# VH-VL binders against Ferredoxin-fold anticodon-binding domain-containing protein 1 (FDXACB1), part 5

Target 1, 94 residues: Ferredoxin-fold anticodon-binding domain-containing protein 1 (FDXACB1), of Homo sapiens (Human) (q9brp7r531to624)
Amino acid sequence: LYPPCYVHDVSFWIDQKKGFDELEFHTVARAVSQDTIISIQFLSRFQHPKTQQVSLCYRLTYQTCDKALTQQQVASMQSQFRKEIQQHLYVIPR
Key: E = the ipSAE of ESMFold2; O = the ipSAE of OpenDDE; V2 = 0.75 times the mean of E and O plus 0.25 times the DockQ between their complexes.

## First folded at step 1 (VH-VL)

Design p10 (from p09 with heavy chain V98D P99R Y100I Y101T D102M S103V S104R Y106V W107D E108Y; framework fv_pozelimab; at its last look DockQ between E and O 0.05; V2 from the best seeds 0.00; counts 0 for: pae O 12.1 > 2, placed apart)
Fold by ESMFold2, look of step 2:
Structure p10 (fold): chain C 94 residues (1-94), chain A 122 residues (1-122), chain B 107 residues (1-107)
Amino acid sequence: as target 1 above (94 residues)
Amino acid sequence: QVQLQESGPGLVKPSETLSLTCTVSGGSISSYYWTWIRQPPGKGLEWIGYIYDSGSTNYNPSLKSRATISVDTSKNQFSLKLSSVTAADTAVYYCARDRITMVRGVDYFDYWGQGTLVTVSS
Amino acid sequence: AIQMTQSPSSLSASVGDRVTITCRASQGIRNDLGWYQQKPGKAPKLLIYAASSLQSGVPSRFAGRGSGTDFTLTISSLQPEDFATYYCLQDYSYPWTFGQGTKVEIK
């Protein structure tokens, strides 16, 4: 059995005053995806040279060990994840 | 011991610019967040905005088109300008030091100025 | 903006009473809530930050609880100097917003 694997990147501006809680980011990702996210990889940090705003980029890999996901399920999880991190982690999606 | 002192005109004419300065003593203004908060007489508190050392600011959207907060590190001061004032801008204006916890980033205002009443009247 | 609603708007209590003030947020704000005391003619004074953390120098009779949308400030044994108006402040989402205040009168 070889279930489909979906990769989605997420990037966002952080609120530097409130800070970015990476542990909470991982916790929200696992909760929203019901543990179907098998990998969360930090890709990059970018600081805008004119505004000094900081953005982060992470790569999320969705797959289950025993049941195939559909593209529609993953898209729904990714959409909900983006909403939840914006509200709870003080980030603005890019 | 950090102390904050508001200063500026107590009376401002309608349509003109309200200008206040907060002088920080007993500590450096650098590397901290500094906030303006106002309270109309007999009413509650309204957050205006903050400034950080490098000039990074954030404002209450209801005031953002009219409010400007600036810092002068050489004078150890930060200032508020509020343009096009009306009677609704009559309030006691407070400056405050804005602290943020290290782990969760929770805000709190640990030092406040005594407040200065600004009346908008002809 | 997140609306903060305090209850009651005012209360009257005797010295030694346990007093509880409630603050409700219009949406979840985690534990990003502070409590401030203001006496007439004075600036507000911080009591509690992060919903339950007691500020240095604040008497231990003050306690904060709650998370999400419902928060309380409790004074376990009211003292004459506790006559004041109390405000909650959310620092979860900009703009930061205060509750309308709860006036505590000591009888």
Scores: ipSAE 0.006, ipTM 0.658, lowest interface PAE 9.6, mean pLDDT 87
Fold by OpenDDE, look of step 2:
Structure p10 (fold): chain C 94 residues (1-94), chain A 122 residues (1-122), chain B 107 residues (1-107)
Amino acid sequence: as target 1 above (94 residues)
Amino acid sequence: QVQLQESGPGLVKPSETLSLTCTVSGGSISSYYWTWIRQPPGKGLEWIGYIYDSGSTNYNPSLKSRATISVDTSKNQFSLKLSSVTAADTAVYYCARDRITMVRGVDYFDYWGQGTLVTVSS
Amino acid sequence: AIQMTQSPSSLSASVGDRVTITCRASQGIRNDLGWYQQKPGKAPKLLIYAASSLQSGVPSRFAGRGSGTDFTLTISSLQPEDFATYYCLQDYSYPWTFGQGTKVEIK
């Protein structure tokens, strides 16, 4: 019997002028989730045909064995994650 | 417990700059997104923007060109400046504490000031 | 910006009534929805966060439900102190946006 897993995707536009630090993205994710994220998977890259803006999509998997983890808790962490990446990485959630 | 209190002039002339300060007590300005929100008389709420304790800011696009939020750690205060005001900027202005940072978890706007009315009039 | 639409804009109810307020987002916001109560001359007060989590100190007669685009705030048995204006707030993406509000007044 395994603890429940919660999966959330996040998509955002990156600022090509400022650049996207993927390592920092992972660091922020781990911190926000208090290390309950067990997997961060790159899913896709999208470039807008007219504006040429670039969007990235990642899949985050939450799971922990040492404490209870609810869907609501994960949802809150996901929300905070979106806030933090906007602030720290200058991305715009899509 | 944490308390917030807005202060500043209640009257501002058109084209001038609205200036407000929020004094935080019962806690330090750290690890939160300190936020300004306004409400025109008899109308709904509008998010203006926030400042992180590091000084990083984010603004509502509707006000970004005119709004400036700053923090004074030594005074445990953060402030709002809104330039080139018009009658449309007449509102009760609230300061509030937003979610805590990645280190401690999440809360929504859990603490608010009592609000201060700012009227734009010649 | 994500638009939040509340329904109804106002309603009249009596003490003891079951009251339901809805909030619809123009796009999916998962569970990133809060509910606030505001009384005249007062700042808004947090009731519900993360769509369904009751804020500490808030009576259990308040309940939040929903995910994605459709959300509800329910007051199971309206009390005299519950007559106020209620707002939903999304924090899924910037800028944060409120619903236009729902005024719950005495019938």
Scores: ipSAE 0.000, ipTM 0.660, lowest interface PAE 12.1, mean pLDDT 90
Fold by ESMFold2-Fast, scan of step 1:
Order: sequence, then C-alpha cells, then structure tokens
Structure p10 (fold): chain C 94 residues (1-94), chain A 122 residues (1-122), chain B 107 residues (1-107)
Amino acid sequence: as target 1 above (94 residues)
Amino acid sequence: QVQLQESGPGLVKPSETLSLTCTVSGGSISSYYWTWIRQPPGKGLEWIGYIYDSGSTNYNPSLKSRATISVDTSKNQFSLKLSSVTAADTAVYYCARDRITMVRGVDYFDYWGQGTLVTVSS
Amino acid sequence: AIQMTQSPSSLSASVGDRVTITCRASQGIRNDLGWYQQKPGKAPKLLIYAASSLQSGVPSRFAGRGSGTDFTLTISSLQPEDFATYYCLQDYSYPWTFGQGTKVEIK
C-alpha cells in the first residue's frame, strides 16, 4: 500500500578541530540518493573516554512514490553516500 | 608581532625521550591550534601533530605511540615529547601556529619558529 | 596516507622568468592545500592557503590554482629572493602530508 521504506544508519568519526558541517551532510545525502532520502535523524554522539575522539550516528530513511525502490538500489546509494561524505566532509566512516 | 621559539637539548641518546618546548611571545596561546613539524637533514617536511589550548590533540599515526604534545597556557608554551628515539628522529623540529579558515575548516601555518636541530647519537 | 607528488623536483630559472610548480594528490583533497617557501637554514613561510588564497604580505606575483587532485603554484616574474624550495601541504585527511619539495635554482 505504502511505498517500501528502507532504513540505514551511518556512523563516522568527526574532526572536532575542523568541525562537522551538517548542512553539507544533508546536501550530499540528497544528491547521492536522487532525493529518495526523506528523513535524516540524529541518533547519537559517542566520545571515546581515553582518546576523546567523537563519532556521530545518523539514521537515513529512503522512500519514493515515483517508482519501486529495491534493497539493492538503496544499498548502492548508501555505499556511495559513505564514500562521498569522505570527499565533502572531514569524517571517517565506521 | 607573534614570535615562536623552540628550545631543548640538541643531542639525545638512542632509546631516550626527546623533549622540546615552544615559547609564544607577542600574542596569547589561547584560542589557537599549535603544531609540531620536523625535517630530517636534506629531506622534506613531516607533520607531527597539533594541540589546542583545551589540551585536545591529534597525531601523525606513524608517531602516535611515541609522541605527546602538551600545552601550558599560563607560561604561553607548548611542548613535544617523543619517546624511544632512534637515528631516524634526527631532524630540525619546528613549532608553528595553525590557523583555520572560517568556512570549511582549511588549515594553514602562518607563524613558524626558527627550528631547532635535534641529533640522536650515542 | 595521501601522497603529495611535486613536479619538477628541481628547476633552473632566471630573474624575470615565469615559473610553474605542480602538486598532485593521490586522492581528492578539495581545496585543502597550502604552498610554503623555504630558504636554506630558514623555517618555511606560508605563501598560499586554501589552494588559491594569497597570504597577507606575500607578493602578488605568487598565485595558486587548482582543486581536487591537481594544483599549481605560479610565480609570474621570478625575483632574486624567490630562489628557494617550495612545498605543498594537504590538510584534508590525517596525517597531513607535504610534497617532496621543488627546488627553484638560479640558471
């Protein structure tokens, strides 16, 4: 009835010195997914007690009424997204 | 103007700890990142790591197990300790101020110390 | 780690010449690139940051261009004080890495 909805989490280490540009993160997500990502939710912030390194976790929801989305297509978009954020942001995917 | 000056022993024995201090004058150490860079004789530059006034650090992975950078804002100084040195650690060591552009965080080193030669030899 | 390769490793030039030095990153680094000048026995000096931004006090004959993987530093009319070694530095990914250097020598 409703178009298929796919949920993927992404987690990554940030560079606290250079900062994390959340607007750019959203822009990359939109571009890579061909606007099929309808929701990006911040889930958590983790700081390693010894190293003080910070990681963030976001939840991405893929859905479109325009055509049928397959799990394979979403997986490919998610993989490309992880690669593209490294090109546009100061992050290391986990 | 802001000036940086390295100080420390010019000779260190193999297996011992190399200790250097950078003294900042003409400006506050607070609110800036500070970095160490080295250059072996006749070779290129190698980034060692940085520190912020809060004590936040990041290191070149090749040196992370041996390097410690610390800051003393009351003395307007920051320092480098490099443990278990070998002849490969012989280099001119530079300290520098690390600035960041406001948009997209591009780093650049605008002030440098004159450098101090550290020779690792028995 | 990102490898930075400079070309040429050395060059000979005369006062008044146009000099171009290139720097290539092994992967995309956006515009996270600086150019530094080093004279014998001296500390490096910042010339260009963010690939193309001229540092205050640096002569306008120095210009940086490029983005991604390919970058150039151009000296439009070489002066006697410009004979030095030039280094590029990427600050996109840790560890930050310098190129091997390009030595500009008098012809």
Scores: ipSAE 0.223, ipTM 0.783, lowest interface PAE 3.2, mean pLDDT 91
ESMFold2 (binder alone), look of step 2: mean pLDDT 90; pTM 0.920

Design p11 (framework fv_pozelimab)
Fold by ESMFold2-Fast, scan of step 1:
Structure p11 (fold): chain C 94 residues (1-94), chain A 123 residues (1-123), chain B 107 residues (1-107)
Amino acid sequence: as target 1 above (94 residues)
Amino acid sequence: QVQLQESGPGLVKPSETLSLTCTVSGGSISSYYWTWIRQPPGKGLEWIGYIYDSGSTNYNPSLKSRATISVDTSKNQFSLKLSSVTAADTAVYYCARGTYYDILTGYEYFDYWGQGTLVTVSS
Amino acid sequence: AIQMTQSPSSLSASVGDRVTITCRASQGIRNDLGWYQQKPGKAPKLLIYAASSLQSGVPSRFAGRGSGTDFTLTISSLQPEDFATYYCLQDYSYPWTFGQGTKVEIK
């Protein structure tokens, strides 16, 4: 009776000069997913030893109690999310 | 089988608004995103923007100030309005369905296209 | 925006020829590249997605290769129905951008 959950990780390089706006990241995730993302979890931060470039990794959980989410709907939302964060947060997906 | 069909006036006067509708048959407008692409005569393809059944949109920055895409799920249609047209907007306009290879990679592509409709901007 | 440059802009070929066209992205796009065929007077048709994956129903003589910035489409033995304009499209970053097209003409 529990609706299915879909879990997706996203990782990306941040622009350290502009900084990373985590609040905006959450706003974009909510907007793209039509509020079907119920959890956003920070997983890790990696800094390259020589270049000092920083990447972040987050885990997103999709679920809704209304009608069942399809794999295609979640794939669509996740792909849009990856592209939207490039535009709004100045990050490079990896 | 899914089919897309563009409709709307083939002639628009300069400074007016170009308005096109894409009718989707053989499948629901849900679970996909829907896009407009144009092609000026003898030239290449230009992506205009997309819409999801939720109403969420994204536009090519070159057209964002003039383009509006909307969806009518009850009619299984989505539409393009392009304001303040000039001769540079003369093109064949295509509607297409966007989809994904799989949920992990998110590789996107357009698998179904309308036949295209020529819109000429002239007085 | 990511600029996609195709080479050559046009070529002349005969039935049975091996045809290669290239597409270069101004920045790395992983495998986020598709190839589309447009026959005169018709809508574009998807041939290849994810740089190398052949769309269902597309003949095996079409093959895509490459990753990052440099990509190729090959037609191993050109058929009469293959005379068309071919476009690459990057789906890595918005706005999605097409190459300018490569016209494959008879002779």
Scores: ipSAE 0.000, ipTM 0.613, lowest interface PAE 15.3, mean pLDDT 85

Design p12 (framework fv_pozelimab)
Fold by ESMFold2-Fast, scan of step 1:
Structure p12 (fold): chain C 94 residues (1-94), chain A 124 residues (1-124), chain B 107 residues (1-107)
Amino acid sequence: as target 1 above (94 residues)
Amino acid sequence: QVQLQESGPGLVKPSETLSLTCTVSGGSISSYYWTWIRQPPGKGLEWIGYIYDSGSTNYNPSLKSRATISVDTSKNQFSLKLSSVTAADTAVYYCARDSEVTYYGDSVYYFDYWGQGTLVTVSS
Amino acid sequence: AIQMTQSPSSLSASVGDRVTITCRASQGIRNDLGWYQQKPGKAPKLLIYAASSLQSGVPSRFAGRGSGTDFTLTISSLQPEDFATYYCLQDYSYPWTFGQGTKVEIK
């Protein structure tokens, strides 16, 4: 009938040295997901009161009409995405 | 001017926690990144992790589950704890200052001051 | 993790020789590369940062070149105090990784 839609949130600590490149974050998301991520929404920013460490939270929506997209495939893509952002954006997943 | 000195036990038993402290003199610990690096006898160098004066840290994934770096700005010190040690953790441990330069918009990092190193042997 | 491979692992040279050491990254690291010198029993010492920038106090006979994946350290006229092990370090991507080292020993 309609293609299934999967929603996953990701939270991570940003690196104080390298900062955070949101454009690169979107680029990595598109590459890892084979363009099945149709929406990336910023949810929140948290700054630890003592350490001043900053974490960000984003919501990712997966959907495609071009092929069957399963929950297992999306979970695999999301796991790979978490690994890739650690390498490319110097973030630490929460 | 700036000097770093490691201190801690030279012998740690397997399964225990290795604890080292780096004392910084001749300059403030504030506004710099500080790092730990180790070198097993006769082998190369391995980066362990860094800390900023705010407490922000990042670790080598190979050690992240066991390593904790902390900073005490009032004592001008930062410390490394490594839990559940084995013989593979036998090494000379160095502390160093992690400095930064911007070149073509790139943040490039380098270790400009090092402690003399302290040998930690893990054996029963 | 980015692998840093140095070549050669060791070399023998005489005072006055021109020595070249290479360092290869398994992927592009721009100019995020430093060179460090370690003498036996001593802590490493920074020689070069940002691939080609000479650290203050380091003799001008040391020079770094390269970008991307291929880097070289050249000592134009080897001095007695230069017999040491040399390491490259990439600071492009976590974890920071060192090369395995190149030992420069007397011929």
Scores: ipSAE 0.000, ipTM 0.644, lowest interface PAE 11.9, mean pLDDT 87

Design p13 (framework fv_pozelimab; at its last look DockQ between E and O 0.34; V2 from the best seeds 0.00; counts 0 for: pae E 14.2 > 2)
Fold by ESMFold2, look of step 2:
Structure p13 (fold): chain C 94 residues (1-94), chain A 121 residues (1-121), chain B 107 residues (1-107)
Amino acid sequence: as target 1 above (94 residues)
Amino acid sequence: QVQLQESGPGLVKPSETLSLTCTVSGGSISSYYWTWIRQPPGKGLEWIGYIYDSGSTNYNPSLKSRATISVDTSKNQFSLKLSSVTAADTAVYYCAREFGYDWGSTYFDYWGQGTLVTVSS
Amino acid sequence: AIQMTQSPSSLSASVGDRVTITCRASQGIRNDLGWYQQKPGKAPKLLIYAASSLQSGVPSRFAGRGSGTDFTLTISSLQPEDFATYYCLQDYSYPWTFGQGTKVEIK
């Protein structure tokens, strides 16, 4: 049986002086989801015309063949991922 | 259904270490933030800290030098040790699961019953 | 740490009264604010998350409003089971911090 997949986007403002560490972003995603995130796709970069602040948007796809994921489990992982990137990557979620 | 239960001694002498264990049943300890919160008698609630999985911890700065949270995945338990206790550490101690269903929202959806720990000679 | 100040610290009210409790954050916390109810000898129970979203199973007489620094919990018609202590909690940044509590007592 094919388990359902769940797609969630995350967008956030970065600290341009500290930069955005994409490797750490992937590392945090793997840790929070215990590898149930099978795809992390960059969607967009937006620079606010007035403030010059930069935001990034990524699409996360959750799926596993080994167990069925529920919407509640994925929502929990997404919520924790959002908190972890805020703390570890100098980002401000949108 | 997920259930949390605190266990440990209810009386601790000053200067000793307070040690509590939270047993999680009806669910896995993996992939969640497991949190200790305390409430001195007749007072408000204070967040102590969390552990995620078997390694990532975060502590209230007011307690960071004295608090240690750990997890034993094989027993589905997490624990709190608070060293060098004084009467100010007398409180009901709760374990809780930190959880959220939408972006940017977090809350404690499951709580233990709480256990009173009294620090006195 | 973000300080959360509740007002009032306590109040007395009758069944059927409209009750309003306020919570002020020492800095902007967007809508990252929860409300918890605690009865004596029990663990707190979540009522409201994200400032205004009712938790499942919570009666609609409970309403949360606000964003930024100023938040309110309103009970539109107080019921006997609503006499308890209420806490706000900010979940914007660690450490998570609670307000000092508001005790709602029977008059």
Scores: ipSAE 0.000, ipTM 0.595, lowest interface PAE 14.2, mean pLDDT 85
Fold by ESMFold2-Fast, scan of step 1:
Structure p13 (fold): chain C 94 residues (1-94), chain A 121 residues (1-121), chain B 107 residues (1-107)
Amino acid sequence: as target 1 above (94 residues)
Amino acid sequence: QVQLQESGPGLVKPSETLSLTCTVSGGSISSYYWTWIRQPPGKGLEWIGYIYDSGSTNYNPSLKSRATISVDTSKNQFSLKLSSVTAADTAVYYCAREFGYDWGSTYFDYWGQGTLVTVSS
Amino acid sequence: AIQMTQSPSSLSASVGDRVTITCRASQGIRNDLGWYQQKPGKAPKLLIYAASSLQSGVPSRFAGRGSGTDFTLTISSLQPEDFATYYCLQDYSYPWTFGQGTKVEIK
């Protein structure tokens, strides 16, 4: 039997003056999800032609064998993660 | 059905620490975000902070220096301590569960009944 | 912190009336807005999340609209049980902030 697996893409605008701390991004993701995120994949970088603002997109995979993990629990972790990265990484969700 | 119930003293003296506990029944405290919200008499609502079952917390910056939220998974409870209280901390204190809507909105789906805490000599 | 301003602060209405309450954010919050109903002596109850999504069990006469900075809650035909105070809440970023509330009173 395999535990359920949930895949979610997240995207956000970075603050180009402060920069983007990818290590902190991983730290926040693992903490918010209680280590149920087993994979974080960089998908793309987009730069707006006029504003020059940069957006990053990552794919997160949630899975654990230790607990019953529901889609609703993952949704809560996702929304919490979005809000936490705004505080810790100075990003704006897209 | 999930139910939340606040408990703690109704009267706290100025400069002391306010301590409240929220007991969760009808469901596990595990794998959810739990929050404290307060409402001074006749006024609006103020978010205090949250905790996850791992002990991870976040606080309203206005209260961060005085507020501590903790969780006891074995008792299915989470608690708020607010230090150095003044008359401005007089309020009804609510506990609630935070629930998410994917990479989007979060909301409070279950609330306790609220407990009035008066700060007075 | 994001400031949420509601209008009006209070209103008087009769059963059957259409009631509209407005909420304005000090900055863009996408659709990260909820509406809560609070009756005297009771805890708030979720009505709408994500600006326009009706919570399960909430009557269809409640409707939310808006995005960015301007939001409305409409009660299409006011019922006796709807006399309460209504709060908007932005959940775009922490700290979460509530509007000051709109009290809906019987005429």
Scores: ipSAE 0.291, ipTM 0.825, lowest interface PAE 3.6, mean pLDDT 90
Fold by OpenDDE, look of step 2:
Structure p13 (fold): chain C 94 residues (1-94), chain A 121 residues (1-121), chain B 107 residues (1-107)
Amino acid sequence: as target 1 above (94 residues)
Amino acid sequence: QVQLQESGPGLVKPSETLSLTCTVSGGSISSYYWTWIRQPPGKGLEWIGYIYDSGSTNYNPSLKSRATISVDTSKNQFSLKLSSVTAADTAVYYCAREFGYDWGSTYFDYWGQGTLVTVSS
Amino acid sequence: AIQMTQSPSSLSASVGDRVTITCRASQGIRNDLGWYQQKPGKAPKLLIYAASSLQSGVPSRFAGRGSGTDFTLTISSLQPEDFATYYCLQDYSYPWTFGQGTKVEIK
């Protein structure tokens, strides 16, 4: 048996002028999740047909074998991650 | 039960710095987004900013250049400083705790009673 | 910043009345919308979170609905203690923004 894993997707608009720091994105994810994120996958890039703004979508997988991890805990961490990327990366949730 | 209490001078002169402290009791200051919100007399509510236990802060762009939020873990307090105040900064200032349940299920579950700060010469 | 527009700004009602307050976001905010009640001299009190979830201890006569840009708060049967000012709050993106408020007064 494997410990439960939880998957959450996150999409956000990036500032093309400021750029998107993918390395920092991963760093923030690891920090907020307290190292419970085992995978971060880039899923898709979308460019708005009218505004030409660009959004990115990532899939985050949470799992740990050394401590209990509930869906509620992951949901909370996902929420916090969403808050932190807005502050640190200047992205806007989609 | 978690309780929040604002404290600080109720009167500040123009161009000076407004300074408030929120004392948290009945719970740890860690793992939450501690927030300041203000309300001018007879008007609506304005989000000022927050601080996370790690020291991460975020401010309303309208106040970012003047607002500073800090935390003192040893005292279980967090504070707000607002520089270069004018009459427009006269308001009831609230401290609050932000609770996150889900991806988008966040809200303020605990509030201080609020403290009036008047900017006047 | 996302603008939240409430309607009406004020209304007069009687005990037992059905009251509906609306909140419109300038852009889609999914269900990241809360409703707060504020009485004079008091801090706001959470009523509804995530657009439609009733906070513990809040009477069932309060109901929140909506998603995307249009949201409603309904009081099915107004009680004396419900006369207050109500605010919507979006927590979809920073900065968090409130509606301008709706004052529910006694007719």
Scores: ipSAE 0.013, ipTM 0.683, lowest interface PAE 9.2, mean pLDDT 91
ESMFold2 (binder alone), look of step 2: mean pLDDT 90; pTM 0.917

Design p14 (from p09 with heavy chain V98H P99D Y101G S103Y S104V G105W Y106E W107G E108Y; framework fv_pozelimab)
Fold by ESMFold2-Fast, scan of step 1:
Formats: C-alpha cells, sequence, structure tokens
Structure p14 (fold): chain C 94 residues (1-94), chain A 122 residues (1-122), chain B 107 residues (1-107)
C-alpha cells in the first residue's frame, strides 16, 4: 500500500537584514506537520525588480504510513505553517 | 493619478452574499497587493484580506470561511464576496492599494477608495 | 492575533499644541507599523509607514517613533486640519490589525 502523498508550495519574502534561517524553517515545518512532511525542496529565488526584495519558494510533500492523512488535514497544517513561519523567521508569505 | 472606486449594493439581506467591486484607474493593477478593509458605523478598522495580481490571496482568519477576493487584470478590477452575512457585517467597505518602501515589510496602504456603506437588514 | 492598543482613546487640544499618541503591540512587530488619519465620512489617509517614514506629501509636523512593541505619533504644532481620528496598523503578521483609534478633538 502506498499512502496518499500531498504536495503544497509556499512562497515568502525574506528579511534580508535578519537573514533567512533555513534550519529553523525545516524545524517549524516538521513541528507543525507532526513529522508528516517527508520532503522539503527549494524551488526558486526571486528578486523583486523595484524593491530588490528577495522571495523564496519551497515545495513541501506530506506523507505518513502510521495514520490516516486527509487532504483537509494537510491543508490545515499548511495554513498553520504559513502563520508560524512569520513569527519564527521574520518572513511575509506571498 | 491612481484612483479606486468601490461599487456594489448598499443593502444585503441576512444569509445572502455581499458582492463588491473595486475599479482601479490611473494606473495598472499589476505588481501591487490590493486589499479590502471595513469599518462598522462608529467603530474601528478591520482588515479583510488581500490579493496580488497573480491571484494569490490572504485573509483575516475571522472571515476566511466566508470571504473570497478575486482579481480581473483585464478590467483593472478586484472584488470581494462575503457569504452568509449578518447584521455584524454592516460596515463601510474600503478597497485600498498595498505598496511598500525599500522592503516588502515596510508596507502601507497609499490609495483608498471613498468607501461604500453596506447595510445588512431584512 | 496581534492586539494593538492606542492611548488615549480621545484627547482635546488647541491649535499650536504638541500632541502625542501612543500605540502598543501585544508582541514584537519590529518597525512594521503605520499611522493613518481619518476624518468623518472619509477614507483613512496614510501618514507614516515603517514606524518613522513620512509619506510623500504629508506635513513634517507629523513624526513617528518606536520599534518592537511601543510606538508614538507626534504632531509638533497642531493645525485646524489635524482634528481627526488616528489609527495605528501592524502589518508584521497576519491578520493585519489596527488599533482602536485615537480621536483628536478641538478644545
Amino acid sequence: as target 1 above (94 residues)
Amino acid sequence: QVQLQESGPGLVKPSETLSLTCTVSGGSISSYYWTWIRQPPGKGLEWIGYIYDSGSTNYNPSLKSRATISVDTSKNQFSLKLSSVTAADTAVYYCARHDYGDYVWEGYFDYWGQGTLVTVSS
Amino acid sequence: AIQMTQSPSSLSASVGDRVTITCRASQGIRNDLGWYQQKPGKAPKLLIYAASSLQSGVPSRFAGRGSGTDFTLTISSLQPEDFATYYCLQDYSYPWTFGQGTKVEIK
């Protein structure tokens, strides 16, 4: 049996003065998802032509074998993750 | 110069859907965030949500289950739909442009529509 | 959600007075704080963004200060057109939240 796999992307503006703490980003992702995120993939870096501000985009893959994981649960976790990264990483979700 | 104008019905019945449109003139809708903010009579301001020209949105969690913001770049318009309205949704609704200084976290609302009063009443 | 508390809720002042309005955030918001002026029946108008940056076209008598949790808006010499309600707004974290407003009334 292959359990269902859910993919969600997240994009956000970083605080270039504080820097982006990728390790903390991974820590928050795993905590919010109750360790159901099995993969975090960097997709792109964008620099705004007018403001010079930098945005990052990551792909998050949710999957677990030890409990039922629904699309609705994953959407809820992803929404909470977007809120948590603002507080912990000084980023603004796009 | 950039001007924003709200339009929509002034009276909505309880349980129905409130629909408002903001028309942007004097500038392109592209490359800015566009927002809806409301103000109940005699009270303070409440942020509803925003949309970017790509269709990307964020909402106030208190309204997320009922609010939908959409953008039509070809008409230079963006719109708000708020479902299942009650008397608590009676307010002046403003549309506004979100821009920023040197960094995206130095954000502000620089242009506002004049506001449109929406009364929810039977 | 981040709660923004303004003080005072209202004040009475005369033309020429120095007026100070305070805004406090329930948690640290860096300098992600704006000040808006609203006159009866009109839309709010941006005065200051990023806690201390004066918007183009806004008179220099308006000044913002602060960082973290405590912020002030000062009007150094109140003019007749300044009688209005003033709101602070944090855009550090969603949902973006406004203070309850401070009404500046003529004595």
Scores: ipSAE 0.007, ipTM 0.600, lowest interface PAE 11.9, mean pLDDT 86

Design p15 (framework fv_pozelimab)
Fold by ESMFold2-Fast, scan of step 1:
Structure p15 (fold): chain C 94 residues (1-94), chain A 123 residues (1-123), chain B 107 residues (1-107)
Amino acid sequence: as target 1 above (94 residues)
Amino acid sequence: QVQLQESGPGLVKPSETLSLTCTVSGGSISSYYWTWIRQPPGKGLEWIGYIYDSGSTNYNPSLKSRATISVDTSKNQFSLKLSSVTAADTAVYYCARLGESWYTYEVGYFDYWGQGTLVTVSS
Amino acid sequence: AIQMTQSPSSLSASVGDRVTITCRASQGIRNDLGWYQQKPGKAPKLLIYAASSLQSGVPSRFAGRGSGTDFTLTISSLQPEDFATYYCLQDYSYPWTFGQGTKVEIK
């Protein structure tokens, strides 16, 4: 059937003073994944009732028709993506 | 294995700034959260704040106005500055690493600690 | 801030005893609780994270239980090296807060 499709969720706390730049989030995702991410879906926004800290959750779907996308490659890309968003978006992964 | 070691003056005068450095060896400072925790003699533990290698920080609100944590990845060090100290700031100061799991998102446990350094605030 | 209360503040025990220490949170913290051991003059050491997960290298005689507001740390057969002060820590919400400690003393 279709090439393998890999789904990974990412959740993180945002810096409410700096705000969250969703466009930069998408740009980092594409750069790290070498354009193998075909879908980024917003899943939820959670605000902690006591701390007022805000967490966002996104679902990323990896797929390519150009061959050779493995679970290990996707895991590596997802790990790098987590690292990059911490540096560029001032977020803290959950 | 990863080792942490605190360094800095053991005596600070009231109203001055307390400055401590934590040196990380046996592993990279990159991609981890690093924290400071203190303990007044004979008393319990208090979390001060954390920093990630990007410079992202979070502080205990009780100390946020006086505390600054910074990181120097080239020296594999991170540091704490606490301004306007009083006798209440006399404590053993520990640096530690926050454990985290990529797949389980377990954060907020301290898996490696420095030996601690006593800082006394007195004239 | 979430208050963490430990009970008892101290206890006396003998080698081979079963020791139970409790920790109560002022509000629900799910399983976001860790246990730390501190020996005199030493840094604290992580024993248990996520309420019940034993840290690598920690003896199996240590066990954590609980969820929500009530948590326990049990040492099934106390050894000489276990005489120490034990602290719980909630990492559910900022600021992260420790209990006041439970000192396990030699009888």
Scores: ipSAE 0.000, ipTM 0.580, lowest interface PAE 14.3, mean pLDDT 85

